# Ledger of designs, part 19: VHH binders against Protein Syd (syd)

Target 1, 183 residues: Protein Syd (syd), of Idiomarina loihiensis (q5qw09)
Amino acid sequence: MKTLEESIDALMTRYKENVPVRYTEYVEEWNSPIYGTVIDENTVEWTPCRQPEALNFDDLESALEMSFHQSIKTLFGRWYAGDLALDYQGHTISLLQTQSAEDGERLLENITGHILMKRRLKQPETVFIGLGSEDDGLLVTIDNQSGAVGLEWVGKEQHDVLSDSLAAWLDNCQPQVETDKNS
Key: E = the ipSAE of ESMFold2; O = the ipSAE of OpenDDE; V2 = 0.75 times the mean of E and O plus 0.25 times the DockQ between their complexes.

## First folded at step 15 (VHH; framework vhh_4orz_3)

Design S3 (from R3 with D58E; at its last look DockQ between E and O 0.40; V2 from the best seeds 0.57)
Fold by OpenDDE, look of step 15:
Structure S3 (fold): chain B 183 residues (1-183), chain A 122 residues (1-122)
Amino acid sequence: as target 1 above (183 residues)
Amino acid sequence: EVQLVESGGGLVQAGGSLRLFCAASGFTVSDNYMAWLRQAPGKRREWVALIHSGGRTEYADSVKDRFTISRDNAKNTVSLQMNSLKPEDTAIYFCAAKTPYRWRSTLQYDYWGQGTQVTVSS
């Protein structure tokens, strides 16, 4: 079986090979290492690169008094990249990625809010890793205890388990040929 | 139905203070990005302040150290405390909300208020 790192790297390779032109929202002040040709004030071409230092979850874990499942930390700490448009069993999913150190900080903040929401709602703690294209309220999440990848509506419990592990799930995802410039 | 309603705008003398309020309905402010934007006459809309779902705050350089964004979770409201107001702060101020799961857009938000006029006289 592949390690999660191997699965992530393999996916990124597939993505680069099958999606030769990749666009994302342009945030100039981030000076993101993935930024290439600026198309307009809001759009930039991007190419993935490895994070020199993995996104640090230590402070967040301390603040929330929890440990994040290792797969979450590995996923968001491996590459700088735009969000990946993926096909999973005929469903389009946007796999969230970090584009820069600053973007990573924003992600951590958003994870904070998500965890606090789950606690407020007395739901199992999950972390969002992707968005369903069918509905803006549909999230791909990792259960923080089990590591299971599943679907959940915002503010609701994970209702469908797609895979027992992130690695296995990613191995079954393919790049979506048609990419959204706003992804 | 989602709704954002701004209040607290008005006329104030330079150096004065105002506090804007945004009352949200149909969603929980603490679970979303909440932002204040403003549009001055003849100018494009500009971002002013943001509070993340996790509580982090951000400010445009033009208002930093003068404005403070905050939220009241119990009341489901967002506020903008504006101190040391300048004539250049004159604008319609809008409250906006965005899902925390699409966080990279600066001017694109899912929900908007109708705006409240702030006029700062010299």
Scores: ipSAE 0.764, ipTM 0.885, lowest interface PAE 0.6, mean pLDDT 94
Fold by ESMFold2, look of step 15:
Structure S3 (fold): chain B 183 residues (1-183), chain A 122 residues (1-122)
Amino acid sequence: as target 1 above (183 residues)
Amino acid sequence: EVQLVESGGGLVQAGGSLRLFCAASGFTVSDNYMAWLRQAPGKRREWVALIHSGGRTEYADSVKDRFTISRDNAKNTVSLQMNSLKPEDTAIYFCAAKTPYRWRSTLQYDYWGQGTQVTVSS
C-alpha cells in the first residue's frame, strides 16, 4: 500500500513514460518552471518539477476558518506540472495541477470561490481536483471531511463516490495515450 | 441563450485611446473569467487581458501598462481601456468567458463575442 506521496510520484512516473513529450499552453508572461522548449507562440513542452516549498494553505484556512483535508494539500503541494490527461475506468479526466507558485495563487483564489459557493448552498464542502472531459460542469472533487473522491456537478453535492481516498484513486488512474488516429 | 456583444471599436490615431465594452446576457460576468483577445490579419488569436471571477487581472506583456480590463457587475459588462495605441494594436478584439475551473487556459473559452475592429493609424 502506497502513501499518497508515493502514489502521486508513481503516477507522475507513469505519465512521463506514457506521454514522453508533453505540451501545454505557452504564456511567456507566466515563465512557469515547468516550461521547456517553446514550440510556437501558444505551445510549450513541459516537464514536471518538485515544488521547492509546498503550496501553503495556512492563510486560506485562517480566512475561511476551516482545515483542508491533508490529501488536498499534498496533491497541490508536491509537483509543479501541467494538467494530466488520465483514464479512470474508461472515463477521461483532466487532473488539475499548478505550474508555478503564481499559478498556485490562482488555484487558491478559485478554491475560495468554490468553498463560498458550497457554503451559500449549504452543501458539504469539497475541493475540485479534476475536470470530466465531456461536460464543462463536471468536476472530480475531494470531500473535505472524509477525503472521498467523487464526481460533482458545479453547484451540486457529490453524486458518485469513486474512491474512499485520493491515493487509491490515483493508483487506478492511467495516463491517456494518444491514439494512432491522430497519426 | 448566452450572448457576448462587443462595442466601442473604430479608427483611432497612434498614441490615442479607445474603450471597448462587452455586454453579457444569459450569464453573470462575475461568476466567470472574462477576457479580451485579439486577432490581426495573418496572425493567430492572442490573449490581451484577463479578469478573474475574483477580480484579479492579468495582461499580455505587449499591452501591460497601456491597457486596463475592468468590469461593471451592475451592468453585467466588461470593458477594455486602451491607451497609447500603436499600429501593431490593430486587430479584431473579442470578448470571451470561461469557467474558473479552467483558469490557466488563455485561449480556450466557452463563450465568444463576434468581435469589434480596432484600427490604429499613424
Scores: ipSAE 0.485, ipTM 0.753, lowest interface PAE 1.7, mean pLDDT 90
ESMFold2 (binder alone), look of step 15: mean pLDDT 83; pTM 0.849

Design S4 (from R3 with T28D S53T; at its last look DockQ between E and O 0.46; V2 from the best seeds 0.00; counts 0 for: loop humanness VH .164 < .165)
Fold by ESMFold2, look of step 15:
Structure S4 (fold): chain B 183 residues (1-183), chain A 122 residues (1-122)
Amino acid sequence: as target 1 above (183 residues)
Amino acid sequence: EVQLVESGGGLVQAGGSLRLFCAASGFDVSDNYMAWLRQAPGKRREWVALIHTGGRTDYADSVKDRFTISRDNAKNTVSLQMNSLKPEDTAIYFCAAKTPYRWRSTLQYDYWGQGTQVTVSS
């Protein structure tokens, strides 16, 4: 049986095999450890690398008086990478990653805002891990209590459970190849 | 309807200061990333400053220590204080907003203002 770490690593391997050159936004000031060859003033190639120290959730847990589900901490604490464009059962999803320790700090700030919004709305607490392809605020989230992966619109509760666990969900995600023009 | 309206642009001599304002309607500035971007004639649009939902600020190296982004939640506005202006700061300045779920992109925003011209002459 695969651990979550093994599922994440297997996905990263499949991604590199199916998307051999990967691009993300270039911002010179960021000096991200994943950055490789700069293509133009806004575009850089990237390669994933292991976080030397896993993103630390302790201060956030203390400030919010909560514990995050371990799958959330493992996902965001294992790799520095660009976002992964994935297919799940014919749907396109962007799996969120952090590019650097500083980027991880930004992620934690945004998780804080999301949790506070869920509390204001008196909804079950979730944490976003991905974005749907649509422009109207579709999130892939983990229910913090159960670990279930589901879809939710910003400001709403999960409306569709995709998997009981992150590891199982990731094992069923495949890299999205860019479409080629079909004659 | 979401709307962003910039103001405060104009002509100023090198070394001078200007303050730009962005009035938002249709959403709360505190629930979004708010940014200033600029585009000089013949150049690509570049980001200038960003203020996070929690108030953290980030700046492009070219404006660091000269420009300050700030937010007034009660008035639902964002401003950009620009000091020690140089001719290279001449551009149309845009206010923009995005959800915190797309936190990393400095160039991809959900809402844009129409822009305000800043011209720095010596």
Scores: ipSAE 0.390, ipTM 0.672, lowest interface PAE 2.0, mean pLDDT 89
Fold by OpenDDE, look of step 15:
Structure S4 (fold): chain B 183 residues (1-183), chain A 122 residues (1-122)
Amino acid sequence: as target 1 above (183 residues)
Amino acid sequence: EVQLVESGGGLVQAGGSLRLFCAASGFDVSDNYMAWLRQAPGKRREWVALIHTGGRTDYADSVKDRFTISRDNAKNTVSLQMNSLKPEDTAIYFCAAKTPYRWRSTLQYDYWGQGTQVTVSS
């Protein structure tokens, strides 16, 4: 069986091969290493690269008094990349990625908010890893305890389990052929 | 139903201060990015300030050190304290909310208020 790292790398390879031109929102001040040709003030081409240092979750874990499932840390700590438009069983999913160190800080902040929301709502703690295209409120999440990948509506519990592991789920995702802007 | 309602706008002389309020309903302000934008006559809408879910604040260079965005979770409101106002600050000020799951978008917001007029006289 593939390791999660292998699954992520394989997906990124597939993505680069099948999506030769990739766009994302341009945030100039991030000086992101993935940025290529600037198309306009809001759009830039991107190419993925490995993170020199994995995104650090230690401070967040300390602050929230929790441990994040390793798959979450691995996913967001391996590549700098734009969000990946994926097809999963005919459904379009935007797999969230980290684009730069600064972007990583924003992600960690948003994860914090998400966890606090879950606690406030007395729901199992999940971490968002993707967005469904069917509805703006549909999230792909990882259950922090089990590592299961599933779907949930914002503010609701995970209602559908897609896979028992992130690696297995990613292995079954394909790049979306349509060239849409990542935002 | 989600709703944002701005208040606190009005006429003020240059150098004066105003405090704008945005009352949110249908969601918790702490669960979203909350922003103030403004649109002056004949100009495009411009971003003014942003408060992140974690409490980080960002400001446009034109208002930095003069304006302060803050959030009151208990009241479910966002505020914009505007000090040292200038005639150039005259605009309709809008409150907006953005999902934290699309945090990179600087132009797109999911919810908007109707706006409140701020007029700064010279």
Scores: ipSAE 0.735, ipTM 0.888, lowest interface PAE 0.6, mean pLDDT 94
ESMFold2 (binder alone), look of step 15: mean pLDDT 84; pTM 0.857

Design S5 (from R3 with L50Y; at its last look DockQ between E and O 0.50; V2 from the best seeds 0.00; counts 0 for: pae E 2.6 > 2)
Fold by OpenDDE, look of step 15:
Structure S5 (fold): chain B 183 residues (1-183), chain A 122 residues (1-122)
Amino acid sequence: as target 1 above (183 residues)
Amino acid sequence: EVQLVESGGGLVQAGGSLRLFCAASGFTVSDNYMAWLRQAPGKRREWVAYIHSGGRTDYADSVKDRFTISRDNAKNTVSLQMNSLKPEDTAIYFCAAKTPYRWRSTLQYDYWGQGTQVTVSS
């Protein structure tokens, strides 16, 4: 059985091989190590690279008085990359990634908001890891307690479990052949 | 239907204060990224301030320590307290909202208000 790290690395390899030209939003001030050719004011080519230091969740865990499932920390701390357009069983999903240290901070802020929302709504705590392309309100999430990957509508509980583990789920994801410039 | 409606704009003397309000409907303010932007005549729209769903705030350097963005969850509103106003603050001020799950664009938002005019006289 593959480790999560192996699954993530394998996916990134597949992505690079199958999506030779990758675009993302250009945020100049981030000076992201993934940035390549700037296409225009809003668009840049990117290439993934390993994070020199994994995104730090310690402060967030302290602030929220919780521990994040290790798979979440591993996913967002492994690579700097643009969001990955993936195909899962015929459905397109945007797997969220961290593009830089600064982007990582923004992600942590968003996770904070998400957790607070879940608490306010008295729902099990999940962390979003992806977006459904079919509907902007559809999230791919990890249940923070079980590590299960599932789907949930924003503001709703996880309603469909896709996999018991992130590694297993990622192993079944393929790069989407069509590039999305808005990813 | 999602709507953002700004209010509170007007004419004020330099050094004065205004408080802008943005009333949201169709979504929950506290669950989204809320921002104020402004556009002065002949200038491009610029970001002014934001309040994240998690409560974090940030400001453009030009308004830092003078403006304060806040949220009223009960009323589903966002406010911009503007103090020590300057003539260069004259602009149409827009309230905007963005899903917290797409955070990379600073100028692209999912929802926009129609804007409220703020004029600061010297």
Scores: ipSAE 0.665, ipTM 0.873, lowest interface PAE 0.7, mean pLDDT 93
Fold by ESMFold2, look of step 15:
Structure S5 (fold): chain B 183 residues (1-183), chain A 122 residues (1-122)
Amino acid sequence: as target 1 above (183 residues)
Amino acid sequence: EVQLVESGGGLVQAGGSLRLFCAASGFTVSDNYMAWLRQAPGKRREWVAYIHSGGRTDYADSVKDRFTISRDNAKNTVSLQMNSLKPEDTAIYFCAAKTPYRWRSTLQYDYWGQGTQVTVSS
């Protein structure tokens, strides 16, 4: 029986082993702690590193007068990393991460916008954790009340529950390994 | 159908000001990241400023404290106030948008305007 932290760490280990060179957008001004070798003006290699202090949700919780499900806080408070390209049941998912403390602040602002949208639409409150890579409107979300992981179109309620918990869902995700086909 | 249309570009003397406008249709500005980018002759495109769906703004170091991005949700527009202009600000300026769920990318945008020329004379 794995804790959520153990599931996240195991996924990160599998990712590094199966995707040994990882790329993300390079923005020099950001000086992200995950940045490694700069490939070109727009591309840098990255390696995950542990957050020295977990991303703090307290100010946001106070401002929105809500509490976020612990799985959300743990996911976004564990590592600095690039987004992870994953396979889940044959579908490509981009699991969202933060690259730095400043990137974490940007994530919190985007979560704010999402929650305010859900309130405006009078829908159950969810938090996005991933994207369907083929369609910008398809989100993987956590239901804030139950912790259930599900699929949701932007502006709609969860239409499909993938797992009762984040830990279980992550244990069934595999790194997406894309390689060139021999010519 | 999604469209972004820029306006307000032109010629201005160094030290002067310009305000660029971007009118959006086919989506809601407040539900997206809105950004300005620019491309000077012989250089790659660079981001200038963005405003995220919750209203937070950020700026490239080269324009910080001189440029201000703002948004009018009722008119579905975004603007860029450019003060204390320098010759190195000369570029084609583009309005761009992306979903807030890909917030990190400064160069990967789903929608682009055609651009508006800003020329700052010395």
Scores: ipSAE 0.289, ipTM 0.639, lowest interface PAE 2.6, mean pLDDT 88
ESMFold2 (binder alone), look of step 15: mean pLDDT 82; pTM 0.831

## First folded at step 16 (VHH)

Design T1 (from R3, 21 letters changed; framework vhh_enristomig; at its last look DockQ between E and O 0.71; V2 from the best seeds 0.00; counts 0 for: pae E 3.2 > 2, unsure alone 62.1 < 65)
Fold by ESMFold2, look of step 16:
Structure T1 (fold): chain B 183 residues (1-183), chain A 122 residues (1-122)
Amino acid sequence: as target 1 above (183 residues)
Amino acid sequence: EVQLLESGGGEVQPGGSLRLSCAASGFTVSDNYISWYRQAPGKQREWVSLIHSGGRTDYAESVKGRFTISRDNAKNTLYLQMSSLRAEDTAVYYCAAKTPYRWRSTLQYDYWGQGTLVTVKP
């Protein structure tokens, strides 16, 4: 049906339509391609833009001796954007995005740490894609083997499967209508 | 229950060295971003150094080449090796931690220590 790319793009379109002005933290030195009008020393408007070159997982896959599920690579390789505030069947979710190529490299370092933690704990390997609560102790993750989207406490296995696939999950997410500066 | 306890501060001559420690309890240093900050009297709190959960280190330009951040995961302890100290390094030094899942935020750390005073004699 819809490809994952089409699901991501449709979500971005609906997000822009439902959240017409979007804010994120401003750090001048980052010079992010999503930055628009600077509001104050800590706040900037943003607009999503396509990555000209998709975030490259090849070196990380080699270093970790693993393959990442294609949905993970597609999600983090398609757009530069701020985090998306979403609602999924009563769950408030912050979907993580990268804002620049440099930000993408920081994401890859953090994914490395998460995978190494899962290996130390002898748990199924997952990759975080979102925050499932106001603090970041509850993660939304993708199971790397199956592609299933689920909830996971830091240091624990997925305990609640939200969807069998990222595309299906995204298609059932709604932008959070009440806009805040974390979008 | 989470605590960060700094130690190792004191008086030192210009050009001298000190090693600061930050003992963590209630969470794991290797699973978090851990930073050193400092605050001189009457000044804003200033970022000094960061160690990422994966072990990569970053430094403020003012301390690069003179300070080294490190950690001992078995002891759950963060260190700041300070060398070639100058009067401008006089400050209370704080250890702070945040989770890696909100890596872009520079405005909030979840846990802060009480600080340890470093005085470099004029």
Scores: ipSAE 0.194, ipTM 0.559, lowest interface PAE 3.2, mean pLDDT 86
Fold by OpenDDE, look of step 16:
Structure T1 (fold): chain B 183 residues (1-183), chain A 122 residues (1-122)
Amino acid sequence: as target 1 above (183 residues)
Amino acid sequence: EVQLLESGGGEVQPGGSLRLSCAASGFTVSDNYISWYRQAPGKQREWVSLIHSGGRTDYAESVKGRFTISRDNAKNTLYLQMSSLRAEDTAVYYCAAKTPYRWRSTLQYDYWGQGTLVTVKP
């Protein structure tokens, strides 16, 4: 069986090979290492690169008095990349990525909000890792306890389990062939 | 259904203070990105302030140090405390909300209030 790192790397390789032109929203002030040719004020080409230092979850874990599932930390700490447009069994998913250290901080802030929401709603704690392309209210999430990848509507519990592990799920995801903005 | 309702607008003298409220229904303020916008007469709508789902706050340069954005989770209400008001702060103020899961997106906000008028004049 592949490690999660291997699965992530393999997916990124597939993505680069099958999506030669990749666009994302241009946030100039981030000066992201993935940014290439600026197309316009809102759009930039990107190429993934390894994070020199993995996104740090320590402060967030301390603040929330919890430990995040390792797969979550691995996913968001492996690459700087635009969000990946993926096909999973005929469904289009946007796999969220971090584009820079600054972007990572934004992600952590949003994870904070998400966890607090789950606690308020007395639901199992999950972390969002992707979005349904057709509806932003549909989230791909990881159950923080089990590591299971599933689907949930915002403010609701996981209603479908896609895979028992992130690695297995990613191995079954393919790049979406159609070029689209990844933001 | 989602609704945002602004209140607290009115006339105030330069140097005065005013607190705006944005009461939300149909969604939770603390779970979303919520911003204040304003539109002055004859001008385009401009961003004023943002509070992130995680609690981070941001401000336009023109209002930094004078305006404070906050929220009351129990009341599901967003606030904008305005101080040291200036004539150029005269505008209709709007609150707007969007999902936090596309945090980089410059897309328009999903929900808007009807606005509340703030007039700063002697």
Scores: ipSAE 0.775, ipTM 0.891, lowest interface PAE 0.6, mean pLDDT 94
ESMFold2 (binder alone), look of step 16: mean pLDDT 78; pTM 0.786

Design T2 (from S1, 23 letters changed; framework vhh_enristomig; at its last look DockQ between E and O 0.49; V2 from the best seeds 0.00; counts 0 for: pae E 6.9 > 2, unsure alone 64.1 < 65)
Fold by OpenDDE, look of step 16:
Structure T2 (fold): chain B 183 residues (1-183), chain A 122 residues (1-122)
Amino acid sequence: as target 1 above (183 residues)
Amino acid sequence: EVQLLESGGGEVQPGGSLRLSCAASGFTVSDNYISWYRQAPGKQREWVSTIHSGGRTNYAESVKGRFTISRDNAKNTLYLQMSSLRAEDTAVYYCAAKTPYRWRSYLQYDYWGQGTLVTVKP
């Protein structure tokens, strides 16, 4: 019975071991602690590191008058990292991560937009945590109420439940051996 | 299908004002990153302004204080109010939309309009 933190850490370990060279988009202004060798003006190598302080969801929760599922806060508040290219049962997924404090603010802003969209559409509130590699319109989301991990098209409800918990889902994700630039 | 349609372009004298519109269909303006770009004759396309899903706005240094980006959620329309126009503002102006999920790539947008021409001359 692995905790979510353990599952996340284990995945990050697997990722580092199996993806020795990791690239992401270079945003110089972020001064991200994960940045390593700058390859060019748009590309940088990265290495994950623990967040000194977890991303703060309090203000957003107040603004939206909601509580986020703890798994969401744990996922985005544990590591600074580039997005992870993962394989889940033959499906390629980009697991979104926070690269820096500034990036975290951008993420929160985008989560805000997503939640407002879901409310506008009168759909169950979900939070996106990943993207399908084949189509950016395909999201991996967490149901904010149940914590279930599922798939949904942008503007649509979850049409497939992948796992009842984020921890269980992450435990079954593997790093892609082929490294692609993350954006 | 997502469609972005720019309008409001035309000829204006230096110092004049103009308001551009970008009508979106199949895409909700308030839920996404929406930006204005422009391309002057013989030059590369350049970023002008962005409004984020949360309402935050950004501007290129060359247009700060003169241009204002806004949106009407009810009309699902993006606007660019341009004032104190200069000859160097002459360009085709494009509306660009991006989902909120690839927020790190500021130069890559999922959808583009066909553009509207703004000509600033005496």
Scores: ipSAE 0.266, ipTM 0.668, lowest interface PAE 1.3, mean pLDDT 91
Fold by ESMFold2, look of step 16:
Structure T2 (fold): chain B 183 residues (1-183), chain A 122 residues (1-122)
Amino acid sequence: as target 1 above (183 residues)
Amino acid sequence: EVQLLESGGGEVQPGGSLRLSCAASGFTVSDNYISWYRQAPGKQREWVSTIHSGGRTNYAESVKGRFTISRDNAKNTLYLQMSSLRAEDTAVYYCAAKTPYRWRSYLQYDYWGQGTLVTVKP
């Protein structure tokens, strides 16, 4: 029923509703369009905003001689936002977003490194979209061929498939609300 | 374990040159964002230069045209070629690296070397 774009937008709406004040790392050099009130030297309030032009994967696709699954391009090309703290079936997940055009360029460079690592290891190519634990080594990824969302340790193949598609997965994610720290 | 080990610091006269090295182990310099920082006595640590995983470089305004960051992937080593040194360049220089999965904390790096002292005699 829902397009991926509608699932992303619905999630963003639910996130704003359930996390009415949102904080992220303040990176002064970015002058990010999502930044609101600066709380301190490292912390800023943020509000999501639509990308006026979607993050462009064309140059990267040409350089790597590959096509990225459309769900990856849509996820990273729709909003500027801070990372979303989510719950999926009891798993705490941080869903990555880009905060600015410059942050998007850095994301593409990180994706490049990940793809080159997968090629070096002769593993199926995936793209990380989030962190799946307190440990930075557990990734949430999309399998580039199938579009499946799964869990993956850095340097290993997906070991759990969470959903056959990003849209379905997002529809089953809930914003994580910090009970004692969200004032 | 990841280790970054700086070397090449020393004393030099104004206008002189030094090349700093950062030998990496447990960490591949070509796959990561890696930078030089410096901290002068009584000052905050400041960014000097970065080489990106794709090989792009950038520099702080204070060092543009005088410093060159580079890497030797076969030796897994990062370099900072410093030329036209000035008294203001006196500092402890640090090699710092961020894994590709933590770019959100752009000014926070996961790994730091011990530093190497560069002294430019007035």
Scores: ipSAE 0.017, ipTM 0.209, lowest interface PAE 6.9, mean pLDDT 84
ESMFold2 (binder alone), look of step 16: mean pLDDT 79; pTM 0.798

